# VHH binders against FH protein interacting protein FIP2 (FIP2): the designs that were tried, part 5

Target 1, 298 residues: FH protein interacting protein FIP2 (FIP2), of Arabidopsis thaliana (Mouse-ear cress) (q9se95)
Amino acid sequence: METSSNLSSMVRLNIGGKKFCTTIDTLTIREPDSMLAAMFSGRHAMCQESKKGYVFIDRDGKHFRHILNWLRDGVIPSLSDPDCSELLREADYYQLLGLKDGIKDSRKEVGEVEAELTRIDIIKCIQTERVRFRGVNLSGIDLSKLDLSLVDFSYACLRNVFFSRTNLQCAKFRNADAEGSIFHNAILRECEFTSANLRGALLAGTNLQSANLQDACLVGCSFCGADLRTAHLQNADLTNANLEGANLEGANLKGAKLSNANFKGANLQRAYLRHVNLREAHMEGANLGGANMTGAIR

## First folded at step 1 (VHH)

Design b06 (framework vhh_7zox_3)
Fold by ESMFold2-Fast, scan of step 1:
Structure b06 (fold): chain B 298 residues (1-298), chain A 121 residues (1-121)
Amino acid sequence: as target 1 above (298 residues)
Amino acid sequence: DVQLVESGGGLVQPGGSLRLSCVASGFTFSSYAMGWVRQAPGKGLEWVSDISSGGSTGYADSVKGRFAISRDNAKNTLYLQMNRLKPEDTAVYYCAKEVTFWSGYYTSDYAGQGTQVTVSS
């Protein structure tokens, strides 16, 4: 009676040329009085247009993924002041009052937390432009609890580094060697780990939502209770990795190696598992609702 | 085993039309969402259009109203009718299998070798 469940629930958005796919629930539940909720709550004409193609909104789409992440998960992004101002302008347009309040509160809290650093330390950080650590050797140092968002660690040697409770949102680790490093409860949202070596790294309780882990070595990693929603894990090596209780909703695991990987109690709803060998993976209590397992070996 | 063979590209003047075809083999064509993606010179890969197994279509804003995607499941063939072509439509066009979207990105399981479309006077 019903077209494919996933297709009928999906909404395609084109925000100033930038394309997004989400659900009516995501657009309507968290901010029910918003412009987005009004557009998609019970409006048959909008629903029909969405099913046939994209709903176009003439706005800057640069930060729209942050709007969707707020609407889906209630997460306030940690951004630079210019980017926060741009996002705040968009949140105001869509009448996302909760997001607006969250951004304002986040700015106050960040200012108060940064007060643990001296004014001179803050000025030096700005003046030295210490956001690039490409190819540097930082092995064994303690970088816990720092705000290192947007920092570029590509090609760096980061073996056994401590990143516990560190804010690494949008940080870059492309081709970095982070073997044995500790990321417990770190914020790694939208970070870039393409081709990184994370063998034996500890990532329990991390926020890795929308992170890019393509071609990464994740052998023996711990992701217990980590948030990996919409993460890119294509061709990643997860041999002996522990993902017990992790949330991988909508994650792309195409071509990933899962030999002896532990997914007990993990959420794999709407995950893309095509051509993945599941034979030696531990799947007890995993939720595979709506997952694409075409060509998976089991 | 999956094979996608594109055809129908060529040189055309602005305002002209082309019809692209993609013959699929090695899988149950009718069961999969199919699409077209393109790569213009010096640019990244851009989604153009898709069609679900049930026939629901999607279009990039830049081509909406000018392009029409369709499929013939009996012939295992995907089509893209391209009308009122513009110089900015110049690109290699790829047929793609299992086009899916989420959170600002798309994925496809397989793409063909592509067919060149050049719109120039």
Scores: ipSAE 0.000, ipTM 0.111, lowest interface PAE 20.8, mean pLDDT 77

Design b07 (framework vhh_gocatamig_d2)
Fold by ESMFold2-Fast, scan of step 1:
Structure b07 (fold): chain B 298 residues (1-298), chain A 121 residues (1-121)
Amino acid sequence: as target 1 above (298 residues)
Amino acid sequence: EVQLVESGGGLVQPGGSLTLSCAASGFTFSDYALAWYRQAPGKKRELVAGITSGGSTVYMDSVKGRFTISRDNAKNSVYLQMNSLRAEDTAVYYCATDYRVYGDEWEYDYWGQGTLVTVSS
């Protein structure tokens, strides 16, 4: 008994010679004030291609599948800048305000970033010799899931860069400004972060085994579940950092600032904590077996 | 005075094998990563393989499964075992490290003189 009702809600569209089949609900529900909704809600008369039952619209049909995906599922497509511009022109024609806003927001994340190189520029170089981006401004770009092992980012401006699941083994970040950067689940084994600014960076689940973080600013960083075994953290500033559940076995924290640092459930076995002020650190459930705490304030 | 001295290059037929060695001095070898690069005539220098102080390795796609990098900290040496050699592997092979010059600085691109590998038939 449902079959005839479903068939009656079906619409056939011919967009500049390209044919699509959809439903009245798809065309009317998500953008009720749009031109498409007006055409199919009975508010506007339509002309049909008589022999095949299609509603003809004299527009470029190249991007219409993206319009239907937006109207059906609320999906904003990931497209090149020229294709995004073409889609935005179509969205404007059909008066799809929500799609227009979604495309503008997506472009704002990329197009308003003043980075010197794009993600595609970096990708073009990753299979050559040791790639060097010393002193380059890459702020805000997405470098997630790339193989950037052995790359030199020393002195680079990397604010709010995405490095999620990136392979950065042996990469160099000496004096780099990576404030607010996202390294979730990245491989940072044996990386050099000497004197780097990582204020507010997200390093949860990272592999930082044997990394050199001496003199780094790690204020407000998240290291939840990170592997920091044998890391060098001498004179690092870990004020307000979250190291809950992190593995710091054998790490050297001599002279590190730990004010309001969270070490709940962390492994600090064999860690070097000489002359460190632990008074304002949260140490509940931390394993300090074999740690050198000579001269530490507890 | 960081020094890197490569050896083991030579002429070999396609499908053959060679082992390159790099002897290092002037720095605390066990604390630093080392890499093998190669440069063919008229081409850019490219990374072949790298090994960290902890023994983790990285490889160029065209040599994966054929080449193996290893290190011996007691001998201050790094090695590149090259199997199933191809004509396109013909190049001068260089050993490189990034030793710290001062307590707060790193000297980048310390290179050896190179060793020539020629694969021909």
Scores: ipSAE 0.000, ipTM 0.155, lowest interface PAE 18.0, mean pLDDT 79

Design b08 (framework vhh_7uia_1)
Fold by ESMFold2-Fast, scan of step 1:
Structure b08 (fold): chain B 298 residues (1-298), chain A 123 residues (1-123)
Amino acid sequence: as target 1 above (298 residues)
Amino acid sequence: QLQLVETGGGLVKPGGSLRLSCVVSGFTFSSYAMAWVRQAPGKELEWVSSISGSGGSTYYEDSVKGRFTISTDNAKNTLYLQMSSLKPEDTAVYYCAAERLYDSSGYYFEDYWGQGTQVTVSS
């Protein structure tokens, strides 16, 4: 009759033979997008029951107490390098991105530019409301496989960010610093990269159709196998860039700098190559059918 | 462990419609991006469409834009591809894919893929 309706459910866990007791709230609140939270959310839970009511997880339980302390209290443990590596492996398995970030922050390099937001912060923002990340420092974070279409990253610091397989259709990177970022197989259709710094970025296999890269720094970028059809590359700096096998049909490269750029096997049909020095580019096997080369040096 | 099972493929005449379904078992919290990928006989894999874990954002390959619609039913743990105005060029095995990054150092664990469902558009 007088039973409290706010009593939290207890959970018994057997992690590779090591037994733990906690609450559903502990397992779900701090890292709501984790595998562990998903198991106890009630919607997609898949549980292996024992005779004692334990949920069995076939993992090494040696460091699980540190996972629970993180989930309960936000505590990042001080561990030796080998133990820290083992904990990172477990955090990765359970998809505890906040714990992974916390451990890396505790080991921060001298001179390293720390991101202002974590992957988990970004996920929470995009689930509830589309937010702009203009001028925000997100350097080094993992934004792979997220849906970040239409997001505004203009003026942001995005050095060495992971955007692999990310949906960035129509996203804005105007004047952003994305040096060294990894975009492998990302969707970048109609993205705005005007005056962005993409020095050394890896864009192999990306879909950059109709993207705006005007005035961008693309020095040392890899575009191997990328789709750049109808892209705007006017006055872009492609010095030392690798565009081997890329599709640039109808792309506008007017005034682009192509010093030591590799276009081997690239499709440049109907591309606009006005005022570019093609003699400094590697053009072996490139298809230049119908290209506009008015004022180009060949 | 995630398992993906595609259904709904078959033989259809040009201009017809089909709805593909992919039932996902295991964990499907909003951290997974879902996609449809197809492979026509003797061709490379082609990404058809993708949807965010929230279901709020969708992307389509140009040749299917306006004809195909990707959607999710989170209560049923199911991904759909509604295909209309089908063309002979849409003939392919269609695969459901769930991709997740498991390592912050940029390593990828194996993507979860279904066995595929055959779509044949022929008169």
Scores: ipSAE 0.000, ipTM 0.108, lowest interface PAE 20.9, mean pLDDT 77

Design b09 (framework vhh_brivekimig_d4)
Fold by ESMFold2-Fast, scan of step 1:
Structure b09 (fold): chain B 298 residues (1-298), chain A 123 residues (1-123)
Amino acid sequence: as target 1 above (298 residues)
Amino acid sequence: EVQLVESGGGVVQPGGSLRLSCAASGFTFSDYAMSWVRQAPGKGPEWVSSISGSGGSTLYADSVKGRFTISRDNSKNTLYLQMNSLRPEDTALYYCARDYYDSSGYWDAFDISSQGTLVTVSS
């Protein structure tokens, strides 16, 4: 039985003299590559060495309640231009990319199309076994923690959608636009992402075993701690992607673009690396045992 | 080395049924999604169905939904395709494939170690 008073999941923050109480889940799930997630994941020495009572962060705490509301509920606040600018500076400091994008999107001129369905609409659809959302605009909605296995999101607009801890096993995202979407700890086993746009998406801790990512745009994606065993990455664009410590055993990367990609400590045993340029990739400590390097530039 | 051996094909009348089998070896069968892919005479390959490693998730092409059932027995390293209400359009060589998800028939995702089993639906 969990309660709000459970101290094992709670954190106390002092942001420039303003005090806040929240949970580890709130600080880590929605923006997994953020500074806040790094501080409070519970596995970092910094969290264990923190002062008793409150963790002090020397920042302006004026808008921190909006940061917590974003991290908890995915809410983008409606603020004046000066207040939005202040919040953007804080979001940048904490590396809250989804919040930054959400604020920028909320400031766009009249003419931007809102998502066609809400989180509640999607829940009602899956309750009636509707699994097809081809070409639907769902940008910016929160689909975290839902069972969306086998759902068809092909051709959908999914920019900045939250899929944290979502079960997306065997889901289809063919030609979907999922730029900036957050998939932290999602189950993406056997998903179809052929020709999808995942630019800047956060896929840390995901299970992508046997997923099809052929021809996908994976520019600037984070795959920290992801399981990509036997994944299909042929002709994918992994420019500036972070795959440090990822497991790519048996993955097919034929023709993939790896410019400035980080594979430090990654497992590439039995991976297929034919016709890839490895000179611009960071390969320190990567395990290449049994990899097919035919035609690779080293 | 991955080895896949299909069986169970034959000649059947429209409305009939067949059960295809695929015996797998050379890899940890339960760790891989498996698929059935078919190729009709003079046509490119068409993805038919996929099943997750655990067997908990299945996918079907629209052309076979409600008629075909994919299943697996991980203790026997065997994949099955139960085909009911067969139509002349189902006539094809059927291939067992590891890690094939592309419904467009993209061959670079297809593990080509198998010979296929012929299914002919003819009155």
Scores: ipSAE 0.000, ipTM 0.121, lowest interface PAE 17.7, mean pLDDT 80

Design b10 (framework vhh_8pnl_2)
Fold by ESMFold2-Fast, scan of step 1:
Structure b10 (fold): chain B 298 residues (1-298), chain A 118 residues (1-118)
Amino acid sequence: as target 1 above (298 residues)
Amino acid sequence: QGQLVESGGGLVQPGGSLRLSCADAGFTFSSYAMAWYRQAPGKERELVARITSGGSTNYADFVKGRFTISRDNAKSTLYLQMNSLKPEDTAMYYCAKEWELLGYDDYWGQGTRVTVSA
């Protein structure tokens, strides 16, 4: 009898330099449609090598213990809003749908209404060429990887919606409430965000070329590596926003609030920075060649 | 610390050929769809060719009949054979590792530059 052979196989993970030890069962059973389940469910011969060394995943390991606790025990952690947003981003990356739902439910207020339409309902509407969702409540649903180009979400409630890798070219979000929404690598070229609430939204790696963000609330937003060339950001509130490495060539930031905004390594060539206060912005390594700074405070 | 590393780019004359390679040091290569994208200065990143985990291929109209995408699962390497190169093919070429089942973030390489000029 080989009693030890009946134990769950051990797996060693290196998540962005942080090391974890778990089992194949932990990684595969609770979220069978996840990326982690696909890697370790025996669908690939490489899973056998994970027993001999560490499987490297190029992600932030800060919250991975919460992912393992969810996968092992079904526990939703009690975290601050910023930490919950970071964990939601990781859950979205690994496609942990149950964890995503659990975190959203834990942040639900008494009296908060559920989304009026599901992901499947939206797909059916688009297939019948219904592209108007003005004033609809879609908070918390997963709209990732859909072709939602030219769709009208103006005045919609889109809090904590997942738009990762969604095609939103020319989509309308005028006065929409998209607080906490995740747009990771989405296509947002020429979209309309006038007066939208995007507080705490994650827009890293997005294509926002020529998008209209006039009067938008972009407080605490992440735009790391985003393409914002020729975007309209007039009077937008970028307080505490992270634009590290973003490309803002030719963008119009006239009257924008930049308090504690991070522009490290950003490209601001030929940007319009009239009447903005740059004193509290972090500008290390930013390229300001040809920028119009008439009336700017430095 | 990119998991995907592109190579094979360079300067070539119109009508010439290049073979691009992308080595995957991260996730299990054979279970993912793989793609080549390109981006010319001042233009958006556009899909050139995609190959599924099962080996099915799809090509952008502007490269059909000239480019061939292939994969070697034993070497965890993606290839793009580029024939009959035109000046319009001048761009930075990026390798992507794509999960097709749900809305998922892709793994991207740092790119390899292709310049087609006389």
Scores: ipSAE 0.000, ipTM 0.098, lowest interface PAE 19.6, mean pLDDT 80

Design b11 (framework vhh_6fv0_2)
Fold by ESMFold2-Fast, scan of step 1:
Structure b11 (fold): chain B 298 residues (1-298), chain A 120 residues (1-120)
Amino acid sequence: as target 1 above (298 residues)
Amino acid sequence: QVQLQESGGGLVQPGGSLRLSCAASGFTFSSYAMYWVRQAPEKGLEWVSTISSSGGSTYYKDSVKGRFTVSRDNAKNTLYLQMNSLKPEDAAQYYCARGYDFWSGYEDYRGQGTQVTVSS
């Protein structure tokens, strides 16, 4: 393993106020035709003794750690699109053609950014203090069986996340992207899904009593056997959703889109169905006792 | 299939330092978060540290914060734990673990871990 034991090869860099220490080998070997290699290979010697002071480069130092990791270890970082663009601009300035190619190839190949936090990261956060996960990317991680009550996932990317048997009572998912997520038997009482994307999500056996799903995309969702009593579903899109055997007693579905929705055996007693088109929904065995269907198409 | 081999343990005096390594094989190392866990005599497994797949996020057990540093080299498929200011209560068998498997009840441990003893 390479160690920083030879101090005579050390280089001190000040990149726009951010200070870094590395070696001449790190700066010259991986990208020999780069600006950094030219500066430190002795072709244009600035100082005969690199141990003195810092070499100043008037650039944004925010992403220079990633440049050094590439030069040292060949690592291509996983970054958001804006950060990738910033890093590409720096790589272009330093003429790091290999890094530029690696970043472009990485983005084309993957097509998606990896989750920012792991299951253990979330568990540790919960153990120390309940944290807010607003706008974070947690796609694909397993959050099953955790106590995540009162947690704020608003604006988060939660695609294909596992929430099976998770306690999410009073959790917030406003404008979250939870497409394809699995909530089997989760506790979602009084949670907030306003304007969330739950396309293709699996919510069978969930407890969604009094949950707010107003304006949510519930296209192709499974709610088989779910408890949706007194839930707010105003203007929700339930196209192709499966609610077979679900309990929607007292739920508010005003303005909801029910095209090809399956309500076979569902309990809709005292539900509010004003201004919904029921003709395209499958209602065999559904209980509509006391439902308000003012302005509904039957 | 998946193999994780720990090394770097040993006997050290209180206040001393050790650097643990974990060599990974059989999977795409750069795609997984990695964990250090330990087990002291007569105690259960205890989480010590987490590092994200990119290395950009690190988390620590409260009692080791400021003393331990987790890092990784994705090019070499190797995970590290730098342990400074070691205390008698840090004495344990140390294991590395892959991804969410630890907390899902499936611990993907390979090899026998590496023993850390703190005494004089």
Scores: ipSAE 0.000, ipTM 0.095, lowest interface PAE 20.3, mean pLDDT 78

Design b12 (framework vhh_gocatamig_d2)
Fold by ESMFold2-Fast, scan of step 1:
Structure b12 (fold): chain B 298 residues (1-298), chain A 119 residues (1-119)
Amino acid sequence: as target 1 above (298 residues)
Amino acid sequence: EVQLVESGGGLVQPGGSLTLSCAASGFTFSSYDLAWYRQAPGKKRELVAGISSGGSTVYMDSVKGRFTISRDNAKNSVYLQMNSLRAEDTAVYYCARGYDFWSGYEDYWGQGTLVTVSS
């Protein structure tokens, strides 16, 4: 066995304080178009000889072992739902599309239908023509950072879709199924989510100003730090939703279900809370100045 | 400071050819995806062609077979070879750096270079 080739291809990684040792081949061959492969594709041309130092990547290293096992052996780990979600965020960061697909496939229920269009199909449709995606199955695809403003997703199946930092201003999601979708820091101003299913969706840091969420299922949704000023939430189901630090100034929550909803530190100034049951909601530090609570139960 | 500088735009006859160049500085060029976008008067800015750090390419349907995107990591440059040019190719062409090229939401843009296809 010749040792010199193994030594020259060795890479030492420090991922957020966790140290790993692997090879350039492991990092580049399985996912050649990934960001991670790109980081090492020009390593020998760009860098001086390493003094046995570590390449630092400012990411959570908790699940990086699973990334290396995927890149080396094609192994998709069997993890809990929260751990799978954490690994998916890391896979998305490194642009490991094969790993993302493998994890999503492992979480599918028997009989679930795969997406009809790819990410690249969507990009071309948006940039060359005005396309409607009404009733289309796009479950599990990555639509992060795209300009999808004014797009009509009504009646679409959007389960577990990535919409992180996506521009969805004035987009339509009427009766869409977006359960488990990730909207972190997305622009959702004046969007229509009437009767949509957003169960377990992540909407932290989103701009939902004047959005219409009437009759929507928002059970278990995260709205931490979201801007919901003047949003329409009439008859929405916010059971177990987290709205900590959200801005709901002037929002209309008439008839909304707030069982075990977290409003800690939320701004509810001038909000309309008529006919809502506040008994099981967590209101610590919430600002209710000028809120209309006629017929509310406390 | 990240900088993208386009060159090669100009007036060309229908059926002619033109090569656009984009010189990059201020970042590790080989680690990033690069793209060419265009914007005609009164139209939305659209993706024309893209090239990943790994060399994979994508093209808008109307330019497939006519345009070729390429990169030279040694020169920190990305190119767009345009053949069989049509009047509808008239636009300002922009070089863009994409950490996530496939998203269409780019970090940095060049100033643009005008391409006019007319007689």
Scores: ipSAE 0.000, ipTM 0.108, lowest interface PAE 20.6, mean pLDDT 79

Design b13 (framework vhh_7zox_3)
Fold by ESMFold2-Fast, scan of step 1:
Formats: C-alpha cells, structure tokens, sequence
Structure b13 (fold): chain B 298 residues (1-298), chain A 122 residues (1-122)
C-alpha cells in the first residue's frame, strides 16, 4: 500500500521547499568527498532502521534536479549562462567538485582546455591558511620546484603539468587526472593517488615512500630509480610501466596488473605480490627476497 | 634563460616611501603576468601584488591602498610603489612571473634574482 520494500535507503529531500526522492547511493558514490556524501554516509544505518521524513536543506531547489542527474548518471546539463552560474553556486555549496569541473569544461572553446589558475595564482594560494585545489583545472601549468606539501588536488585536472622537483609530501590526488604529467625527482612521500589517472606520467627518481596508489592507472608510467618503499599499489594498473631500478621494498602490489611491466634490477624484497601474474612482467635481476607471492603466477 | 633583477630597497622610517623595480629578460615580458612576493625574517613567502598582461591589478589586504603595482612593457620593467610603510612591511621583496617565478628546491627558496631588502625602522 505504502512504499516499496527497499534494501537501499530511500531519502526524501526538501531543498528550500522543493521535494526530491533519491537513494543514499546516489548521494554518496559519485562525489564521496562532497557535503551531500558527508551528510548521508553516516545516516545510512539510521534510514535502514527507521523510515525518515524529509531532510530539509535551506538552499535554492531550482537546479537540484541537475545535481541529482549528475550524481546518478554523470550528466552535465546544457543551460544558459545565468542558469549555469546558479548551478555552479549550488555545486560549490554541496562541494560537488566533479560537477563544477564538468560545467567549467563545457564553457571552454571546442578543443581548448585552459588552466583555471595560473602559476602566480598558485603561489598566492600557498600563502593562504586553507589552500584548496580540489576539482580545479591546472592542465599544462608549470608547478616545478614549488612547496605544495599537504595540498589537496583531489578530482583536479592536471594533464601535462610539470611537477619536477616539487615537494608534494602528503598531497592528495584522489581521482585526479594527471595523465602525462612530469614528476621527475619530486617528493611524493605519503601522497594519496587513490583512483588517480597517471597514464604516461614521468615519475623517475621520485620519492613515493608510503604513497597510496591503490586503484590508480599507472599505464606506461616511468618509475626508473624511484623510491616506492612501503607504497600501496593494490589493484593498480602498471601495464607497460617502467620500474627499472626502482626500490619497492615492502610495497603492496596485491592484485596489480603487471602486463609488460619492466622490473629489471628492481628491489622487491618483502613486497606483497599476492594474485599478480609475474610471468607477464620483465623480472631480470629483480630481488624478490622475502616477497609474499601467495597466489602469484611465477 | 629567464632573469629577474630587483632593485630599489633600503632603510626607511615608518610612514616613508620606496619604489621597487624589477628588470626582466629572457622571455616576452608583455605576454605574462608579473607580481611581487615578500619574505619577512623567520616567515614564509607572502604574496603582495600582481598585474596581468592586460594591466589588471590585485593586492594583498595588508598593502591595499598603500602600494601600487605598475609595468612598463617597453622597458621590460615591473614596479612597486610603496607608500606609508610600516615596520611589518620589513622583508626581502622578490619579483615573480608566470614564466619563471619563485621556485623551491625541496625546502629551499630558489629565485631568479636575489631580491631587494626593505627595512622599515625608526
């Protein structure tokens, strides 16, 4: 009679008087670091235990259907400039950085993608207490030799950026697109690259000790001479990557794809190589002493 | 080979004025934004002011209304007119550009020029 039985939590929203119905998954999966995801991630169990009424949010609901369409299907709406500006304001409030990027990219000329901030803008931001580069477009910019430690580049577009000799210790690149970027000799200790796209990136001589590269696309990357000790590479795609002479002591490569990866002369002592196909990798001169090879193909 | 040469610093009393200059070479000066950043003793870099290739200007709140940035594209020169100077304006002032700018070598500062020292003291 009433509402359907549902194993996924249904959520009823009242946005400034406009009513919407969706699921917790819709509000949390596509933009996990958003304000909306934060509001509903902790409430999932409560919705399962108790049928909640409307959750009120004191915002303009005029464009909220576009927010839900983005969160559900990844759709960027085609709107007039004033309506796009209104939607951007709402996307900023909810911290929907992927939506903000999609709208900004749709306003670029066909075939042209300009960086959202300049090198001087970045230097200005470094001096500010709460530096934020989440979801920004910095493609092609030169950020070499800057101190960008602890900076959050999650969801940013960083294609072909220069990070040579940059200090990026503890910086965040979660879901960032850094395809073709140059990190030669950069400090990347304890960086978060979870689900980042680093296809074709140059990371030779980098310090990636204890970095988190889980689920990252590392296809065609160069790690020649890099320090990857205790790095997390679980389920990373290292197809055609060059790790010649790299130090991967204690690194976790569980489930990583190693097709045509070059580990010649690499240090893999005490590495975790569970469920990897080592026959697809070039292992000449690699040191596998004490490696955990449970379920690996040798 | 980008070079930025700063000059015009010195010792002045509070309320005084100085004009800093930066002569740029090695790139097409008129095409790039230019700026001034400063480093006070024991502090990090602080952005002071910038000017776009088109002449639009920006200022830090701490200097707004007292400092004026300008450029002379024919001379490849950037200027900072500093008025009503305060002791807290004491710093080494560095010229910055979108082309080369202030760089760090890990945890060390690497500049195109040596900067120019401004000391405001009675």
Amino acid sequence: as target 1 above (298 residues)
Amino acid sequence: DVQLVESGGGLVQPGGSLRLSCVASGFTFSDYAMGWVRQAPGKGLEWVSDISSGGSTGYADSVKGRFAISRDNAKNTLYLQMNRLKPEDTAVYYCATEYYDILTGYDEFDYAGQGTQVTVSS
Scores: ipSAE 0.000, ipTM 0.198, lowest interface PAE 18.9, mean pLDDT 79

Design b14 (framework vhh_7uia_1)
Fold by ESMFold2-Fast, scan of step 1:
Structure b14 (fold): chain B 298 residues (1-298), chain A 123 residues (1-123)
Amino acid sequence: as target 1 above (298 residues)
Amino acid sequence: QLQLVETGGGLVKPGGSLRLSCVVSGFTFSSYAMAWVRQAPGKELEWVSSISSSGGSTYYEDSVKGRFTISTDNAKNTLYLQMSSLKPEDTAVYYCATEYYDILTGYDEFDYWGQGTQVTVSS
């Protein structure tokens, strides 16, 4: 009869190829309502870990050490802004609300005003169909998994807002400030982002088909695996953006800034690249079949 | 260019009925909540009725409840106001407007307006 929780409750994890060993208590006690806790609390039917086997989770394991340190000891890591943004994306995926709050608090600017509306206020408002969020400050709130299709957020302040798995089809964000917002796997089809600020936003796995991003600031954005087919990116600033594996078939990038943009493995078939500077862009494995590169610098 | 054009106004006897129509162009009709607002001679603007962008929710000023019906036909880009049991107090210029609720002020606001149509209720 083993009574040590560290020995009797041990689990082995493989997070995107990175291996970790921890305990069921570590994964379940601090954040009991999380997706991660649900996997190991017996609330969902899961096969017991096989001898020598690992529980595989198809996520980036780069920051999982910080997730375990939070779950074990309640420690919020002191990281650079890009690393904090990556950790926030993982915390959002695992539904670690306490970690998300701790990181957001650590990144808050001196004198920054709190959001004018809460998540529950938004849920009540979307039922009226008469509400616009024109110029409203919603910075830092969690709007994940909501149906916000056709909602008008033009001119709104949406810094560091969570839109993970949110349905935003045909939503409007004209001139909105969405710096640092997280759109992991959101539906953004036919969205209007003209002149929006999306600096450092996380848009990996999003559906941005036919979205209008003309004149938008997309500096440092992540579009890994995003669907940008037929999107309008004219004069957008994609400096330092990551579009690895993104599908940009038929997209219009006329006059876009692509300095240090990563297009490794991206599909640019039939894309319009007129007057773009492709020097310093990373094009390894990109498909440029049928692209219009008239006036492009290579 | 956004345009709202009202029709259907006229002279009617007390107890009579009229149907006002507002044809909209230059925007996607179904993306906007719509309202009817009226102005009686020498008085300020008074909100009459609103309809949600989907057409599923309707709202009425207390004095017109049970007498007026607001509706939309998205295929025709048209807003309607069916008015019944008309009273002399309903005499006004009726305006079609796009509407939104400004949550920061707690007031209904109107973005775009038509030119208006005159409704006169008299014997």
Scores: ipSAE 0.000, ipTM 0.212, lowest interface PAE 16.3, mean pLDDT 81

